# VH-VL binders against Probable pyruvoyl-dependent arginine decarboxylase (pdaD), part 8

Target 1, 139 residues: Probable pyruvoyl-dependent arginine decarboxylase (pdaD), of Prosthecochloris aestuarii (b4s6j7)
Amino acid sequence: SIFPPQCERISVEEGLKSLSPGEITFAVMARNSTNEHGRLIASSIGVALPADESVYGYLSEHHPYGQTEEQSGEYAEDLAATMLATTLGIEFDPNKDWDEREGIYKMSGKIINSFNITQSAEGQNGLWTTVIACAVLLP

## First folded at step 17 (VH-VL; from y2 with heavy chain A58T)

Design p4
Fold by ESMFold2, fold request of step 18:
Structure p4 (fold): chain C 139 residues (1-139), chain A 122 residues (1-122), chain B 106 residues (1-106)
Amino acid sequence: as target 1 above (139 residues)
Amino acid sequence: QVQLVQSGAEVKKPGSSVKVSCKASGYTFTRYTMHWVRQAPGQGLEWIGRIIPILGTTAYNQKFQGRATITADKSTSTAYMELSSLRSEDTAVYYCARDSYWLRSYYGMDVWGQGTLVTVSS
Amino acid sequence: QIQLTQSPSSLSASVGDRVTITCSASQDISYLAWYQQKPGKAPKAWIYKASSLESGVPSRFSGSGSGTDYTLTISSLQPEDFATYYCQQYNSYPYTFGGGTKVEIK
């Protein structure tokens, strides 16, 4: 997914102050569930912010089984940042690790930040466990 | 659940081509790199190449460069591998395998198709 | 391309034995995986990045090594561990596999 220009990251507390009852806003959600004992689940939203405030940013979602919180978050962040980089014409080697490619994207001057929001859990037999990650765009 | 279902076994003559299909289900096709690997009877594994569906880009083992073509149809969640100018030594089981990652491999190929036997004989 | 040499090509061991399989690369690598394959089946991802177990892999399996020398160890061999094990480098294209090690239970 893309999101409108001039967006920046704010805290949940600050965001809630700007919402009115009945307001309609855009959100991206990742959701994952299991009732299997010992099953690792995660839900991640990746975000990439362009340096040019007139350019759209990118959001990604990922909800894997069997990945750690770090693995799931990295996947989502990498995907969002790389899709933005592709749109901006930044060259990269697909075979390089995320750490190295992240540096290339930031040194380009076209991507100022990327991050992820991740929730993870391990399932318990006979109990439904659900994890959710969400990004909400405020008007 | 995540599944890769390949097309059925084929018998081919030398000099012809084969196109093996790999239908993905249970996951977002464009979010995972797809590899092709073959195994000759009684032998080890050989990587043919891969496609990154969201980017539409491919990489090939140079042994197969010019003979192998890997494609994907996002609308049907199906990957294809075509091998031309077949020889008897191309007789093998051909596997599609999903990477655990959307770009380069980090965690291995976690889901494999059932395999497609291609027999090349005169 | 990077060549991988596995040793031994086959082995027989008793239930409960410690089994070690080696994989030597023709140059330094940072990405080495192990796959398990049973007869008539596709390979299964087993270990990634030399030492990390894939989900569902029993804890009696471990991997170690760096640079050019890598090992897969089964601390206490079980009957269900009958299989062929392949190392694979995914450091550089083309990805390559070792020749395999067939593990048989005595």
Scores: ipSAE 0.450, ipTM 0.812, lowest interface PAE 2.7, mean pLDDT 89
Fold by ESMFold2 at other seeds, fold request of step 18:
Structure p4 (fold): chain C 139 residues (1-139), chain A 122 residues (1-122), chain B 106 residues (1-106)
Amino acid sequence: as target 1 above (139 residues)
Amino acid sequence: QVQLVQSGAEVKKPGSSVKVSCKASGYTFTRYTMHWVRQAPGQGLEWIGRIIPILGTTAYNQKFQGRATITADKSTSTAYMELSSLRSEDTAVYYCARDSYWLRSYYGMDVWGQGTLVTVSS
Amino acid sequence: QIQLTQSPSSLSASVGDRVTITCSASQDISYLAWYQQKPGKAPKAWIYKASSLESGVPSRFSGSGSGTDYTLTISSLQPEDFATYYCQQYNSYPYTFGGGTKVEIK
């Protein structure tokens, strides 16, 4: 998914203080569930913020099995940032690690930052376990 | 469930081409790199190349450069590998394999197709 | 191109034995995986990043190594472990595989 220009990250606390009925523009959710004992699940939202106030940002979602919180979050963040980089015409080597590519994107001056929101859990036999990560856009 | 289903076995004459398909299901096709690997009878595994579907970019083992063409159709969630100018040494089982990552591999190829036997004879 | 040399090419061992398979790279690498393949089947992802077990892989399996020298160890061999094991580098293109080690159960 993309999101409108001029967005910035705010805290949950700040967002809740500014909420009024009917003021949510849209929400993006990643959801994952398991009832298998020992199965690792995660749900991640990746976000990439462009420097140009006229350019759309990028959101990604990822809900893998068998990945740690860090692995799932990095995947989502990398995807969002790289899709934004591709849209902006930033050259990069797909075979470089995320750390190196993130540096290239930021040095371009076209991507301000990226981050992820991730929840993870390990399943227990016979019990449904669900993890959700969500990003909400406010006016 | 995540699944890769390949096209059926083929018998080809030397000098011809073969195009193997790999239909993905149970996941978002563009979110994972797709590799092609082959295995000649009684021999080990050989990487042919890969496509990153969301970018549309490919990389090939130099051994196959100029003969192998890897493509993807996002609308059908299907990857293809075409090998031209076939010779008897190309007789092998050809596998598609999903990378566990959307770009370069970090966690290996976690899902494999059932394999497609291509026999080059006569 | 990075060459991987596996040793031994085959081995025969009894149930309960400790089995060690080695994989030597022609240059330093940071990304190595192991695959298990049974006759007539596609390879299965087994270990990634040298030492991390894929989901569902029994704890009797372990991987270790860095740089050029890597090992796969089965601490107590079980009948279902007979297979061919391949190492694979995914450090740089072209990705390459070792020649395989066939593990046979006596």
Scores: ipSAE 0.281, ipTM 0.756, lowest interface PAE 4.1, mean pLDDT 88
Fold by ESMFold2 at other seeds, look of step 19:
Structure p4 (fold): chain C 139 residues (1-139), chain A 122 residues (1-122), chain B 106 residues (1-106)
Amino acid sequence: as target 1 above (139 residues)
Amino acid sequence: QVQLVQSGAEVKKPGSSVKVSCKASGYTFTRYTMHWVRQAPGQGLEWIGRIIPILGTTAYNQKFQGRATITADKSTSTAYMELSSLRSEDTAVYYCARDSYWLRSYYGMDVWGQGTLVTVSS
Amino acid sequence: QIQLTQSPSSLSASVGDRVTITCSASQDISYLAWYQQKPGKAPKAWIYKASSLESGVPSRFSGSGSGTDYTLTISSLQPEDFATYYCQQYNSYPYTFGGGTKVEIK
């Protein structure tokens, strides 16, 4: 997914002050669930922000089984940042580690930042466990 | 539930081509790299190449460069591997295997197809 | 190309035995995996990044090593562990596998 120019991350508290009942806004959600004992689940949203305020940013979603919170978050963040880099014409080697590629993207001067929002859990037998991560776009 | 289902066994003559399919289900096809690996009877595993579906890019083991072609059809969630100019040493079970990552591998190939036996004999 | 040499190629062991399999790379690598394969079946992902167990892999399995020398250890062999184990590097293309180690019942 893409999102409009000039967006920046704000806290949930700040966002809630801007919302009224019945408003329509854009949201991206990642959801995952399990009823298997010991099954790791995660839901992640990755975000990449361009340096140029007139350029759109990228959001990604990822909802894996068997990944830690860190693994799932990195996956989502990497995907968002790399898709933005591809759109901006930044050259990269797919076999470089995320840390190195992130450095290349930032050194280009075209990508300010990337981050992720991740919720994770371990399933319990006989119970449905669900994890959700959301990004809500505000005017 | 993640599953990879491959096409059926093939018997081929030397010099011909084979195209093996791998239909994915239970996950978002474009979010995971797909590999092809083969195993000759009684032998070990050999990596043929991979496709990154969201980018549409491929990489091949040099041993197969010029003979192997890996493609993907996003609309059917199906990957394909075609091997041309077949020889008797190409007799093997051919596997598709899903990477656990969307780009380069970090966590290994976590889901494998059932395998497709390709027999090359004159 | 990065060559992987597994040792031994085959071993016989009893239930309860401690089993160690080695994998040597022709150059330093950072990404090494292990796969388990039973006769007539596709390989299963077992260990990634040398030491991290895949989901559902019993804790009696462990992996260790860095650089060029890697091991897979089964602390107390169980009947379901009789299989062939392959190491695999995914450090650089082409990805390559070791020759395999067949673990057989004594």
Scores: ipSAE 0.467, ipTM 0.821, lowest interface PAE 2.6, mean pLDDT 89
Fold by ESMFold2 at other seeds, look of step 18:
Structure p4 (fold): chain C 139 residues (1-139), chain A 122 residues (1-122), chain B 106 residues (1-106)
Amino acid sequence: as target 1 above (139 residues)
Amino acid sequence: QVQLVQSGAEVKKPGSSVKVSCKASGYTFTRYTMHWVRQAPGQGLEWIGRIIPILGTTAYNQKFQGRATITADKSTSTAYMELSSLRSEDTAVYYCARDSYWLRSYYGMDVWGQGTLVTVSS
Amino acid sequence: QIQLTQSPSSLSASVGDRVTITCSASQDISYLAWYQQKPGKAPKAWIYKASSLESGVPSRFSGSGSGTDYTLTISSLQPEDFATYYCQQYNSYPYTFGGGTKVEIK
């Protein structure tokens, strides 16, 4: 997923002040559920922001089974940043680790920020457990 | 449910080619790297190559360079592996396997197809 | 290409035995996995990054090692553990597997 130019991250508190009941806006959601005891689940949104404010940013979603919160968040962030990097023509080696590739993207001067938001849980004794991560674009 | 379902067994003559399919379901096909691995009768496992569907790029074991072609059809969530100029030593079970990551492997190949037996004989 | 030497190639053991399987790499690596395979079935992911158990793998299994020397240990064999175990490096292309260790019932 892409999102419009000139977006920046804001707090949940500040975002809620900007929304009215019944307002429609663009959102990306990652959702995951399990009823299996001991099943790791996660939901992640990755975000990558270009330095050039005339360029679209990227959002990714990821909802794996069997990954830790850190693993799931890194996956989503890596995906968003690397998709932006390919759009911007940044060269990289697909076999290099995320840490090295992130450094290359930042050194390019074309990607200013990347981050993730992740919720995780472990399923319990046949009960349904659900985790959700969401990013909302405000006008 | 995440699953990989492969095409059925094939019997081929030397010098011909084979194309094995691997249909994915229960997950977003383009978000995971797909590998191909083979196992000759009574032998160990051998990596053939992989495709990263988002980037559309492949990597191959040098042993198969020039003979193996890995492709993906995003509209049908299906990966393919074609092996040409078949020899009797290419007789093996061919597996597709989903990587747990979208790019390079970090956490291994977490879902495997049931395997496709390819027999090469005169 | 990184070669993995796995030993032993086979072993016979009784239920309750402690089993150790080794995998030696021809150079330092950071990414090693283990797979379990039963006859007539596809391999199953078992251990990743040398020591992390895949979901659903019993805690009697453990992996250890770094650099070139890696081990898989089963602390107390159960009937369902009789299978062939493969190590695999995914540090660099081509990805390679060890020759396998068949664990048989005695």
Scores: ipSAE 0.425, ipTM 0.803, lowest interface PAE 2.9, mean pLDDT 89
Fold by ESMFold2 at other seeds, look of step 20:
Structure p4 (fold): chain C 139 residues (1-139), chain A 122 residues (1-122), chain B 106 residues (1-106)
Amino acid sequence: as target 1 above (139 residues)
Amino acid sequence: QVQLVQSGAEVKKPGSSVKVSCKASGYTFTRYTMHWVRQAPGQGLEWIGRIIPILGTTAYNQKFQGRATITADKSTSTAYMELSSLRSEDTAVYYCARDSYWLRSYYGMDVWGQGTLVTVSS
Amino acid sequence: QIQLTQSPSSLSASVGDRVTITCSASQDISYLAWYQQKPGKAPKAWIYKASSLESGVPSRFSGSGSGTDYTLTISSLQPEDFATYYCQQYNSYPYTFGGGTKVEIK
């Protein structure tokens, strides 16, 4: 998914100050659940911000089974950043590790920030466990 | 929950082609790389190639010399592998396998289809 | 392309034995996986990045190695471990597999 130009990351605390009860705004959510004993679940949102404020940024969502928090978060962030890189015409080798490609994207001068929001948990038999990651769009 | 279901066994004549399908369910198809691997009777595993569905890009084992074509249909969550100019040596079980990552493999191929036996005989 | 030489091609061992399978690469690599395959079944991901166990893999399994030499070890063989084990490099295309090691329980 894309999001409007001229967005920047703010803290949850600062974002909450700008919202009123009953206000409607745009949100992206990733959710995952399991009732299987020992099942590892995660929900991640990846974000990538372009350096040019007039250009759209990218959001990704990922909700895997059997991935650690780090694996899930890296996946989501990589996806968002690479989709933005593709849109901006940044060349990259798909077979390089995320760490190396992240460096290339940042050195291009066209992508200034990428990050992820991830929540994970392990399921218990007979109990539904749910994890949610959410990003709310407001300037 | 996550499943890869392949098309049924096929018997083909030398010189013909075969197209094996692999329908994914229980996950977002475009978010994971799909590989194709084959195993001749009594033999080991051989990587054919992969497709990254969200980018539409492919990579192939050179051994197949342009005979293999891997495609994906995002609207049906289905990957395909077509092998042309079939020879008796192409008799094998063909597997689709989902990578645990959207781009290159980092964590292995974690979900495999049931396999499709392709028999090439006159 | 990178060739993987797996040894032994087969072995027979008793329940409780320590079993060791080796995989040698034709050049230095950083990414090696192991797969377990039972007769008539698709392979299952077992170990990734040489030493990390996939979800649900019993702790009696371990992987080690770096560069060209890699090992899969079963510390105490169980009847359900009867299978063929394949190493696989995913360092560069084409991805390649070792020839497999068939583990039989006496």
Scores: ipSAE 0.236, ipTM 0.737, lowest interface PAE 4.5, mean pLDDT 88

